# Ledger of designs, part 11: VH-VL binders against Ferredoxin-fold anticodon-binding domain-containing protein 1 (FDXACB1)

Target 1, 94 residues: Ferredoxin-fold anticodon-binding domain-containing protein 1 (FDXACB1), of Homo sapiens (Human) (q9brp7r531to624)
Amino acid sequence: LYPPCYVHDVSFWIDQKKGFDELEFHTVARAVSQDTIISIQFLSRFQHPKTQQVSLCYRLTYQTCDKALTQQQVASMQSQFRKEIQQHLYVIPR

## First folded at step 6 (VH-VL; framework fv_sotevtamab)

Design m60
Fold by ESMFold2-Fast, scan of step 6:
Structure m60 (fold): chain C 94 residues (1-94), chain A 123 residues (1-123), chain B 112 residues (1-112)
Amino acid sequence: as target 1 above (94 residues)
Amino acid sequence: QVQLVQSGAEVKKPGATVKISCKVSGYTFTDYYMHWVQQAPGKGLEWMGRVDPEDGETKYDPKFQGRVTITADTSTDTAYMELSSLRSEDTAVYYCARDYYGDISYWRYFDYWGQGTLVTVSS
Amino acid sequence: DIVMTQSPDSLAVSLGERATINCKSSQSVLYSFDNKNYLAWYQQKPGQPPKLLIYWASTRESGVPDRFSGSGSGTDFTLTISSLQAEDVAVYYCQQYYSTPTFGQGTKLEQL
């Protein structure tokens, strides 16, 4: 009933001193996707038993009726998003 | 064992600059952020900003941005807060405070505080 | 900014009686990804810096007497002193750290 919808998950390790700025994470997601990300859902938190490092997993839903949105375009935006959060949020993609 | 020791009281004229120090001991200086908090009668406690002593990264509250500079000197385990263009309403006690981080918190609460430095701005 | 509002502004309580201080945030300070309330309580006596009492809304800091307790979730929080002692006369502040740190205006607790 809706235009094509693309779902991608992203997982990353958090720098425990710098912490995780969830508000900035949302801001970067919307900027990189040209506002085609309509939903960001927290899925899970994992703590490594040996290293004690924490990773988070989020689900991103891409959808728009304003322009043609292809799987290739979404994959490109998702790739750029992983790069941007690594640079700006002190996280390491898994 | 953890101690934050601040420099002594200052009396300044309007338009002057003040620089307050906060010397730490009892922990590894670069493991925690150092924050500065202003307390003036009638305004309560106001967060001014913080520095990461390890890399020098700073964040400031917009109210103080442009007038406040927070720095850290790892050779002496000392943090500094410099406030310029002083006004009478800057008369306040200024505290340095160590943050506490656990898990993945981005913003923090404060577990240890300096004794405070009174800055009086009078003409 | 998240605005923190405390009530009452001042409170007088007799020694041995219960003291209750409230703190309300303008929006929820509960994060879903860790299910924690990003709220702390501090005690400040005249001429002294604030002292941490409670963090994560209900976790008591080491060395803080068990008569102090924190409760609440989301937007409504309470600091309780079960039996007031003379050394508890102070100003109490709540602080959120869900976003850029902000403090309540303070509640002055006096002996009745």
Scores: ipSAE 0.500, ipTM 0.847, lowest interface PAE 1.8, mean pLDDT 90

Design m61
Fold by ESMFold2-Fast, scan of step 6:
Structure m61 (fold): chain C 94 residues (1-94), chain A 123 residues (1-123), chain B 112 residues (1-112)
Amino acid sequence: as target 1 above (94 residues)
Amino acid sequence: QVQLVQSGAEVKKPGATVKISCKVSGYTFTDYYMHWVQQAPGKGLEWMGRVDPEDGETKYDPKFQGRVTITADTSTDTAYMELSSLRSEDTAVYYCARDYYGDISYWRYFDYWGQGTLVTVSS
Amino acid sequence: DIVMTQSPDSLAVSLGERATINCKSSQSVLYSLDNKNYLAWYQQKPGQPPKLLIYWASTRESGVPDRFSGSGSGTDFTLTISSLQAEDVAVYYCQQYYSTPTFGQGTKLEQL
């Protein structure tokens, strides 16, 4: 009854001068996944004790009822998403 | 000591273009965004846009987008705001303002301001 | 756009008296990522630019006298001057920076 869902976490260091545009993060996620990402959940904020750099962690859930969604397709979309956020949001994936 | 020094008052005709400068000193120009804020006589403050002097990236409020151009010249540590197609409603004091640095915020508050430039649009 | 509404529009208080200015946002400016309220307060005297007083709703800017304090969370914020000095006569503005920056209409503080 429920199509398969795939869960992936993404963590990245932010550029503290540029800041983090969460609205753009959501926009990129939906575009790259062709609207198969149904949930984006903030998990945590970490500040490095020595460098003072900040990283954020989000959980992404992929699911669609309109057609079969494979593990390989999700892995490809997740890889593209990590590349796109690096370009659009001035973040460094970790 | 941080200082933002703006160019002097301007009187323009409707339809003209005005270009205001903001020269900075006392800090590294490329480390902070520079914003522009409009204040019409007897009214509140309206954010217009900002530039990152390091790479020239700009962001504008939709109300001013298409008429405003914000630039930065790192050789002279000067930011500029150019407003075209002037109308009487653009009569205002224009401020440059530096933002906060070093957190997760995409939007920010302003810690240092220029003295303001009065632009009067009259026929 | 987040709309910022201040109250009252004008306020007259005697020297040494407490002054209270309120600011309401049309939606919450409390950010879940860092649990901070994205709100600042500015003072503007005639012929001068705005001067930052408070950021993150309650953090006082360096050099700002202790009589100034900010409080509140989410949508309701207050700027308090515990004992008015003559030099405090000014217009006060709140500003949100949760989204594209917007300012309140200002509260004019006068000496009675």
Scores: ipSAE 0.569, ipTM 0.871, lowest interface PAE 1.5, mean pLDDT 91

Design m62
Fold by ESMFold2-Fast, scan of step 6:
Structure m62 (fold): chain C 94 residues (1-94), chain A 123 residues (1-123), chain B 112 residues (1-112)
Amino acid sequence: as target 1 above (94 residues)
Amino acid sequence: QVQLVQSGAEVKKPGATVKISCKVSGYTFTDYYMHWVQQAPGKGLEWMGRVDPEDGETKYDPKFQGRVTITADTSTDTAYMELSSLRSEDTAVYYCARDYYGDISYWRYFDYWGQGTLVTVSS
Amino acid sequence: DIVMTQSPDSLAVSLGERATINCKSSQSVLYSNDNKNYLAWYQQKPGQPPKLLIYWASTRESGVPDRFSGSGSGTDFTLTISSLQAEDVAVYYCQQYYSTPTFGQGTKLEQL
């Protein structure tokens, strides 16, 4: 009855000089997932005690009733999303 | 001692182009973005855009996009702001300003400012 | 764009008295991920560039006298000068950096 819901977390190191463009992050997520990501939730911020590098972790929830969504399709979209954010946001996925 | 020193006042005719410089000293030029802010007489401050001196990446406010060009020359530690197709309403003091980073935010506040350059556009 | 509105437009305060300047944003500038308010305050004297006073709504910049303080959260912010000194006569601007930077119109502080 309810469409399948898939949850994936993404963690990445940011470039502190470039900063993190959260609006662009949401735009890329929406584009790569063909609007199947229905929520993006911030989970945590971690700062490495020695290097002072900062990483962020977000939770992405995929769901749609317009088309059948498979775990394979979601995994593919998530993989593409990790690649796209590297190109657009100066981040390094963990 | 951080210093941002701007070029002197300019008087231009409508339709002309002006190019203002901002020479920095006292820090590593490529470690910080350089921003440009406009202040029209008796009005507030308006952000125009910024450049990353390390790679030349720029971001502009849509209001100025198409007329403003911001560049950086790492051999002379100098940032530039060029404004074309000048109009009377472009009469203003223009400031260069360095942002501060150390957090996760994409946008920042400004810790050091140049002394300002008055540009007068008159017919 | 987030619109910043200051009040009052001008204010006259006697030396040694408290000055209060308000700033309102059209949208919240409180970032839920770090629980910080992306708001700064600047002082500008005639013929001079703006000088940073406060960032993160309430953190005072190094070298700024402790009579200056910032408070507020979300959409409503206040800059307070606890005891006005002659050197504090200036125009004060708030600025948000939650999105593309925007400034308030300024509040002119004069000595009464």
Scores: ipSAE 0.482, ipTM 0.844, lowest interface PAE 1.9, mean pLDDT 90

Design m63
Fold by ESMFold2-Fast, scan of step 6:
Structure m63 (fold): chain C 94 residues (1-94), chain A 123 residues (1-123), chain B 112 residues (1-112)
Amino acid sequence: as target 1 above (94 residues)
Amino acid sequence: QVQLVQSGAEVKKPGATVKISCKVSGYTFTDYYMHWVQQAPGKGLEWMGRVDPEDGETKYDPKFQGRVTITADTSTDTAYMELSSLRSEDTAVYYCARDYYGDISYWRYFDYWGQGTLVTVSS
Amino acid sequence: DIVMTQSPDSLAVSLGERATINCKSSQSVLYSSENKNYLAWYQQKPGQPPKLLIYWASTRESGVPDRFSGSGSGTDFTLTISSLQAEDVAVYYCQQYYSTPTFGQGTKLEQL
């Protein structure tokens, strides 16, 4: 049996001076999800024409057969992930 | 013209503390991070840490965490690197270096460097 | 930490000849959202601080002669000097900035 696969997108604004640590983003994703995130895919980059603020969007895929993984558990992990990246990275989640 | 001018050479005893300055001119000090890089004699370059002069935020390499303190004084456009509990292995040239900003990267490359400060630790 | 390894450790080249220096990273330094390699090259002459030559693997810093070029992607990078001049004798360092900055051990370029 193929374990269930859950997909969630995350979008956020970047601080232009502080920047964005892509490697730390991956590290936080793995930690918060207890290594259930098996894929992180860059989807899009948007730059506001007037403010020049940059927003990035990533797709996260959750999957594991080592323990039960429900839609509710994944939603909880995703919510915690949004909080953690705001705390550890200089980003504002959308 | 952008200039980073460092304080002069220091000779210290083991266990002492050294504080090196880096005075900047030719740009807005608070717009760029200031980094410190160590180069032991005949060896390569090792990043030590950096400060954001605008808010005083610092980041340090774990190897130097607990011994290094990097600060910035916006009234004099001067960055400082203080290294405590000196040992002979700390004998090196220390450089301040400005990073580049304006893209979305958190970590940066260095476009301007100070002339270097030789710190000799001997008993 | 990302480990940067340069080759060769030293190289002797005659004036007017091509010099090639290699740099390998222990993991990819390609930043996905920008599609840019976060790799820089520096030149250091005796008694002087490092001088930035190239960033984003292949973009030449303003004022750097066009005989200097950078190439490569992911984990394998090259700095090329198309025609060695006497003033190019120096130690060359690669540096990644995808993560906490780390430098290669340096390549000493000497005139043959």
Scores: ipSAE 0.543, ipTM 0.859, lowest interface PAE 1.7, mean pLDDT 90

Design m64
Fold by ESMFold2-Fast, scan of step 6:
Structure m64 (fold): chain C 94 residues (1-94), chain A 123 residues (1-123), chain B 112 residues (1-112)
Amino acid sequence: as target 1 above (94 residues)
Amino acid sequence: QVQLVQSGAEVKKPGATVKISCKVSGYTFTDYYMHWVQQAPGKGLEWMGRVDPEDGETKYDPKFQGRVTITADTSTDTAYMELSSLRSEDTAVYYCARDYYGDISYWRYFDYWGQGTLVTVSS
Amino acid sequence: DIVMTQSPDSLAVSLGERATINCKSSQSVLYSSDDKNYLAWYQQKPGQPPKLLIYWASTRESGVPDRFSGSGSGTDFTLTISSLQAEDVAVYYCQQYYSTPTFGQGTKLEQL
């Protein structure tokens, strides 16, 4: 009935001086996934009580009507996404 | 006591380059970004760009990209803004401003400002 | 760019009366990641730099009198001065920092 849908969460530590550019995060997600990410949802914010470091967690939903996405294709896109955000957003994936 | 002290007024001809300084005291220079904001006569405030004094990383507004260069000298706790190819519409008061950061924010508001430097561009 | 529009352009208020300045953003400045509105207010007197009054839409900067308050969320924001004093005559600017910083055109507050 509907094409398969894949859900992946990503969490990462942010650099508090450099900050987190959520708009760029969305841009990178769309680019890496070839626009197959149809939803990006903020899940949680955690601040470490001792280090005061902040981590964020987002949920990414992959789906396309053109062709069925494979689990392997989505896993590859997710891996590339983690790499791209580390390079461009001053974040450390967890 | 935090202070940002800017260099004095400048009068330039069209096509010239101006370099304005902003000397800071009362805090650790490398802990905060330094931003530059333009205020033309009778117009509002426009963000130009910023520098991270710790590593020299810069970010500019596309309107000024290619004409503005922002730098920081940690040996003198001084930030600089250089604007080239000056036009009459660049006549403005230029402010340096220190950012304030939170745990998440990428873009900033400004808690301390320099007194401003008037740059007049006329033939 | 997010466009910030203030209203009114100018306002005259008698001493002791309430002053209200509005600011609208062309896009929401509320972040889902921290549930904060990335909006600040500044006061600028002639010949002086802007002075921070309020950040995160409603948090008053240290040393700012409690007659100043900020409210609103998303795209519609208000700066209120509950009882105008002579020293409050100035131009007021809103600023968003959700994306590349942009300022409103300013509202000139005069004593009636």
Scores: ipSAE 0.430, ipTM 0.827, lowest interface PAE 2.0, mean pLDDT 89

Design m65
Fold by ESMFold2-Fast, scan of step 6:
Structure m65 (fold): chain C 94 residues (1-94), chain A 123 residues (1-123), chain B 112 residues (1-112)
Amino acid sequence: as target 1 above (94 residues)
Amino acid sequence: QVQLVQSGAEVKKPGATVKISCKVSGYTFTDYYMHWVQQAPGKGLEWMGRVDPEDGETKYDPKFQGRVTITADTSTDTAYMELSSLRSEDTAVYYCARDYYGDISYWRYFDYWGQGTLVTVSS
Amino acid sequence: DIVMTQSPDSLAVSLGERATINCKSSQSVLYSSDEKNYLAWYQQKPGQPPKLLIYWASTRESGVPDRFSGSGSGTDFTLTISSLQAEDVAVYYCQQYYSTPTFGQGTKLEQL
């Protein structure tokens, strides 16, 4: 039996002057998920034609065979992750 | 033309505090971060920290946090770096440097530098 | 912190010959969101501040002679001077800006 695999996307607006710290984004993802995120894939970049604001979208894949990993646990981790990136990376989740 | 002009050399005793200035001209001061970089004699470059002159937000390298204070005065277009509890190891040339960044980068490289200020810490 | 390691620590090159300086990062400095390598190169002559030569690993700063070029991606980067001139004698530093800025230890380039 393959361990369960959970996929979640996250998208957010970045502050144009302050920018986006991609390394810290990966660090927060690993910490919040207790290293159950096995893949972080950049999906897309969108720049609003009027405001010039940039948003980024990433895909997070959760999987582990070392711990019992449930949909509830992943949903909780994903929710906490959205809060952490807003707090630590000056981004606005969309 | 863009210019960053720093204050002159300082000689301090151990335990003292030094405050160095960096006066800018040729661009809008509040549009760019101002960074400070230390270079000990015969050694490489170490980033100390930066300030956003627009809102006063600062970021410091953990190695200097607690001893360094970086500020900006928009009325005089001048950035300052204050280093306290000086030790002989703080003898170095200190540079102010203006950032440049891409449209999404949080950390930066430096396109214009001040001439440097030598701080000598000796008893 | 991302550690930047340059090699060699020093080299001597004859005028007109090619000089090659290497820079290695302890982690990738390739940004996935814009596919740029967040790496810069600086030249520093005695008594002077560093001067920006290259940014985003391979983009030459305005006014920098075309004999200077940057290459590499991820963790391994190279600064090349295709034909050494006397005025190129200096210390060269790489710097990453993918994380809190860190510099290599420097490579001293001398004329042989």
Scores: ipSAE 0.461, ipTM 0.834, lowest interface PAE 1.9, mean pLDDT 90

Design m66
Fold by ESMFold2-Fast, scan of step 6:
Structure m66 (fold): chain C 94 residues (1-94), chain A 123 residues (1-123), chain B 112 residues (1-112)
Amino acid sequence: as target 1 above (94 residues)
Amino acid sequence: QVQLVQSGAEVKKPGATVKISCKVSGYTFTDYYMHWVQQAPGKGLEWMGRVDPEDGETKYDPKFQGRVTITADTSTDTAYMELSSLRSEDTAVYYCARDYYGDISYWRYFDYWGQGTLVTVSS
Amino acid sequence: DIVMTQSPDSLAVSLGERATINCKSSQSVLYSSDNENYLAWYQQKPGQPPKLLIYWASTRESGVPDRFSGSGSGTDFTLTISSLQAEDVAVYYCQQYYSTPTFGQGTKLEQL
């Protein structure tokens, strides 16, 4: 028996002047998930050819050995994470 | 020509407050952050903090937080660094520095620097 | 904070010879999203402010002579001066900008 594993992607536009703090992104992810996010993987970077706006996409893997995580708990954490990064990282989720 | 011109040397007593200016020219002041860096005699460089002249947002290194105030006046294209409760250990050259950034960078490196302002704290 | 450690503290090199300065970060400064190292190098001469030489670990600033080069990735970085000239005598600093900016302690380069 292995604990259940949940995968969620998050993508967002970054502010061109303020930029993106990758280290803080990891810190927020760990805090919001109560350390149940075991992996954060960069997936892709897109730059709009006309506006030059940049968007990034990351994959987050949720898993804990202490108890089984429910899909509902992970969905709640993911929703909170999207709100926190919007507030703390000058990003606009998409 | 990008120029950052700082105010002249200051001599202060312990407990005093010093306010140093950095007047910019040759670029749009609100397009770049203005940072302040301390260099004690014979020592290396320490980042103190920065201001975004466009919205007034500041970030400070915890070592200086509570004693340093960084501001920007867009009407005169001038940034200021105010350091209070001066100690002898604050004797240093203080630099203003403009950032340069890539399109995703949150923290910065510095492409243009002021000439430096010597602040001497002695009794 | 990420701690930056340079080696050696001082270095004496004859004119025309290669100078090598090392910089180590306590944590990787490689950004995963753009695959760039957020590491800069500065030159400081007595009585002058620092001057940017290199950014993104290996990109030379406009106007900087090609004898200056940066290399390395992750936590270990090197600034190389391929053929020392008299005007290169200075203190050199590395700086990371992956997190709150921190500088190395500096390496003093002198003519032997």
Scores: ipSAE 0.536, ipTM 0.861, lowest interface PAE 1.7, mean pLDDT 90

Design m67
Fold by ESMFold2-Fast, scan of step 6:
Structure m67 (fold): chain C 94 residues (1-94), chain A 123 residues (1-123), chain B 112 residues (1-112)
Amino acid sequence: as target 1 above (94 residues)
Amino acid sequence: QVQLVQSGAEVKKPGATVKISCKVSGYTFTDYYMHWVQQAPGKGLEWMGRVDPEDGETKYDPKFQGRVTITADTSTDTAYMELSSLRSEDTAVYYCARDYYGDISYWRYFDYWGQGTLVTVSS
Amino acid sequence: DIVMTQSPDSLAVSLGERATINCKSSQSVLYSSDNQNYLAWYQQKPGQPPKLLIYWASTRESGVPDRFSGSGSGTDFTLTISSLQAEDVAVYYCQQYYSTPTFGQGTKLEQL
């Protein structure tokens, strides 16, 4: 009836001096997912009470009407996305 | 207490290179990015680029990429902006400016500025 | 690049009167994750560097007189001087920092 929809959350620690480039985060998400990520939602901000380090959490929704999108394909894209943001955004996935 | 003091005015020929300094006092140099902004006569402000004095990481506006080099020397608390292959269109006042940042902010606004350095490019 | 457009290009206001300067961005500078507008205002007098007045669209920098205020959200922003003083004659610039920093063309404020 409806194309399959897959939801994945991603959490990571940011470098507070370097900051977090949310525009680049969206760009990386779009590229890695071949435009199958249709929604990126900010969920929460957490500050570690002892270290004062800040972590952000986003929800990614994968969906496409073009062809079959499998759980395995989404898992692969999500794994690559975690790797890419670590390389490009000064973040540490958690 | 915070001060950014720039080097004096320069007069250069087309094709030359200019290097401007910005000496900092009143805060920890490595805690803030240092940015450079160009202002051509009678025109507005154009962001050129910035350096992180702690690790030397730089970012440049594509308009200046390839001609501008921004560096920082932590032993003297001094930032530098070097602009090569000068053209008459590069005649401008150049400012160094300290950033202001928040927890998740990647790009910044500028809270303290140097007095400016006039660079005149003429044949 | 986000293009910043100010209006008017120049403005003449009598001492004690209200001055209003507008700034429009080509796309929204409001971050949804922190609900902040990444917009600053600067004052520049002849022969001097720009001076920060307002950041986060409406937060006044320490030491800036109460007569200066910023407002707006998304793409449309306003700098207001509630009662013009002689020392306020200057060029005013808006700046976005949502992406690579860009400035408006400036508004020249003169005493009428």
Scores: ipSAE 0.277, ipTM 0.770, lowest interface PAE 3.0, mean pLDDT 88

Design m68
Fold by ESMFold2-Fast, scan of step 6:
Structure m68 (fold): chain C 94 residues (1-94), chain A 123 residues (1-123), chain B 112 residues (1-112)
Amino acid sequence: as target 1 above (94 residues)
Amino acid sequence: QVQLVQSGAEVKKPGATVKISCKVSGYTFTDYYMHWVQQAPGKGLEWMGRVDPEDGETKYDPKFQGRVTITADTSTDTAYMELSSLRSEDTAVYYCARDYYGDISYWRYFDYWGQGTLVTVSS
Amino acid sequence: DIVMTQSPDSLAVSLGERATINCKSSQSVLYSSDNKNFLAWYQQKPGQPPKLLIYWASTRESGVPDRFSGSGSGTDFTLTISSLQAEDVAVYYCQQYYSTPTFGQGTKLEQL
């Protein structure tokens, strides 16, 4: 029928001084997933009442017709994605 | 309170290098990025690049990348912009500008500006 | 790069009358996670640096008179001066900060 669809959420604290590069976030997601991420949806923004630090949450949907895509492959890509954004976007995954 | 004071006008020959300074006061230098903006005579504003004085990280517009170097000296609270291989088209007023610390955006708008430094490139 | 286009290039308005300046971006500057348009407006008088007037498309900078207002969303933005004063004669620039900062070409506002 249709190729498997995998959904993963990612949430992270942003650095208030460095900010968050939303365009670069999308670029990293496409690169890490080998273009298997077909949608990225913003879900929520949370601001800690005491620290004022901001956390963002996004939903990533993985799907492709070009090759078999397994849950294990997606989990691996998602893990790599969390590492890449931590290194390049000044965010702390949570 | 907040002040950005730039070095004086420069006259350079084609092919030369110019280095202009921006000394800040009235705030903590390392809390904000320092940006540089070019304005050719009678023309608009063009962003050149910026530095984070806290860690020295720089970002440049591709148009200027390779010719511009932006640095910060935290011991004197001074930012610098160095532009090499000068051409007549580089004749312009150059501004340093502080960004706003409070947005979650990676790219910024500018709340305080230096008075500008005129660089004239002529033979 | 996101290209910013202002209109008109120049505008003459009588004291006390309304002035309207337009700014268009080549792509949306709406920051989705913050639901804010990352657009600023500056005023520049001869021999002076630009002065911030408005950010997030419609938020006035502290100390800016309430006759200045910004509106718009996505790609189309407007700066309005509800009643022109003599000190408002200047060049006005829009600037996006959704990506690498870019400015409009400027609109020169003169007294008629």
Scores: ipSAE 0.454, ipTM 0.826, lowest interface PAE 1.9, mean pLDDT 89

Design m69
Fold by ESMFold2-Fast, scan of step 6:
Structure m69 (fold): chain C 94 residues (1-94), chain A 123 residues (1-123), chain B 112 residues (1-112)
Amino acid sequence: as target 1 above (94 residues)
Amino acid sequence: QVQLVQSGAEVKKPGATVKISCKVSGYTFTDYYMHWVQQAPGKGLEWMGRVDPEDGETKYDPKFQGRVTITADTSTDTAYMELSSLRSEDTAVYYCARDYYGDISYWRYFDYWGQGTLVTVSS
Amino acid sequence: DIVMTQSPDSLAVSLGERATINCKSSQSVLYSSDNKNYLAWYQQKPGQPPKLLIYYASTRESGVPDRFSGSGSGTDFTLTISSLQAEDVAVYYCQQYYSTPTFGQGTKLEQL
């Protein structure tokens, strides 16, 4: 019997010249979630055949054993995470 | 042919500032980042920082942050590395190096290097 | 920072024999979105800049002789020279580019 987990997917376009810092993506996710994101899983890569633009999709799992983690708290963290990756990682949410 | 040509050797006193140039030819300067790497005598390679010549964005290794300034001049296709508050332990060969465009990675490997510039810091 | 450790620090190999150089990273350099290892190998001769040999752990740079090969994944990597030539005497460096670039300390390859 474990605390509830919340699953959210995030997808975004990357800047082809600047690239995508996967390690920093993990760092931002953990910081914004106050270490409640326990898993980040790569789901898919899409490359437009004509434009060659790349988008990536990741699954984030939120869970904590310390105290109750609410749906509202997770939604707020996920919203902040989308804003932070726009600022730090040269990505455009899809 | 891709070429990175660096300025000549420098001798500086402790506390001085040195500015090294790296002039490129054989490719579009703004398409690739330019990196700077330090190699102390008989030692290995240490990444210092890089610049995106297209927008001037820089990233530095924390070891050099605050003392290093990397810039690019697109009118002359030249990158610069300026290191201030020089100490004797800054005596090293400094290389400019180009990364590869088209990689989805934010950090990259280096496909072309300048010939190196020896900076000697002594009184 | 990801720490890169090479072994051995130096080795001597006879002409025509195999040379093997190892490189370990303190954490995985396998990029999840493209399933590639973000590891490069360079050759440096005295008085010269480093020359790129291998990238993505096993992809040989154009113009590099096929006696050079890279292998490994995650944290453990190997550069192999299948048949040593006199011109291969040099210091070899591995470099990760999964995070802020870091290099191994170098392996000095000498002719026995």
Scores: ipSAE 0.538, ipTM 0.863, lowest interface PAE 1.8, mean pLDDT 90

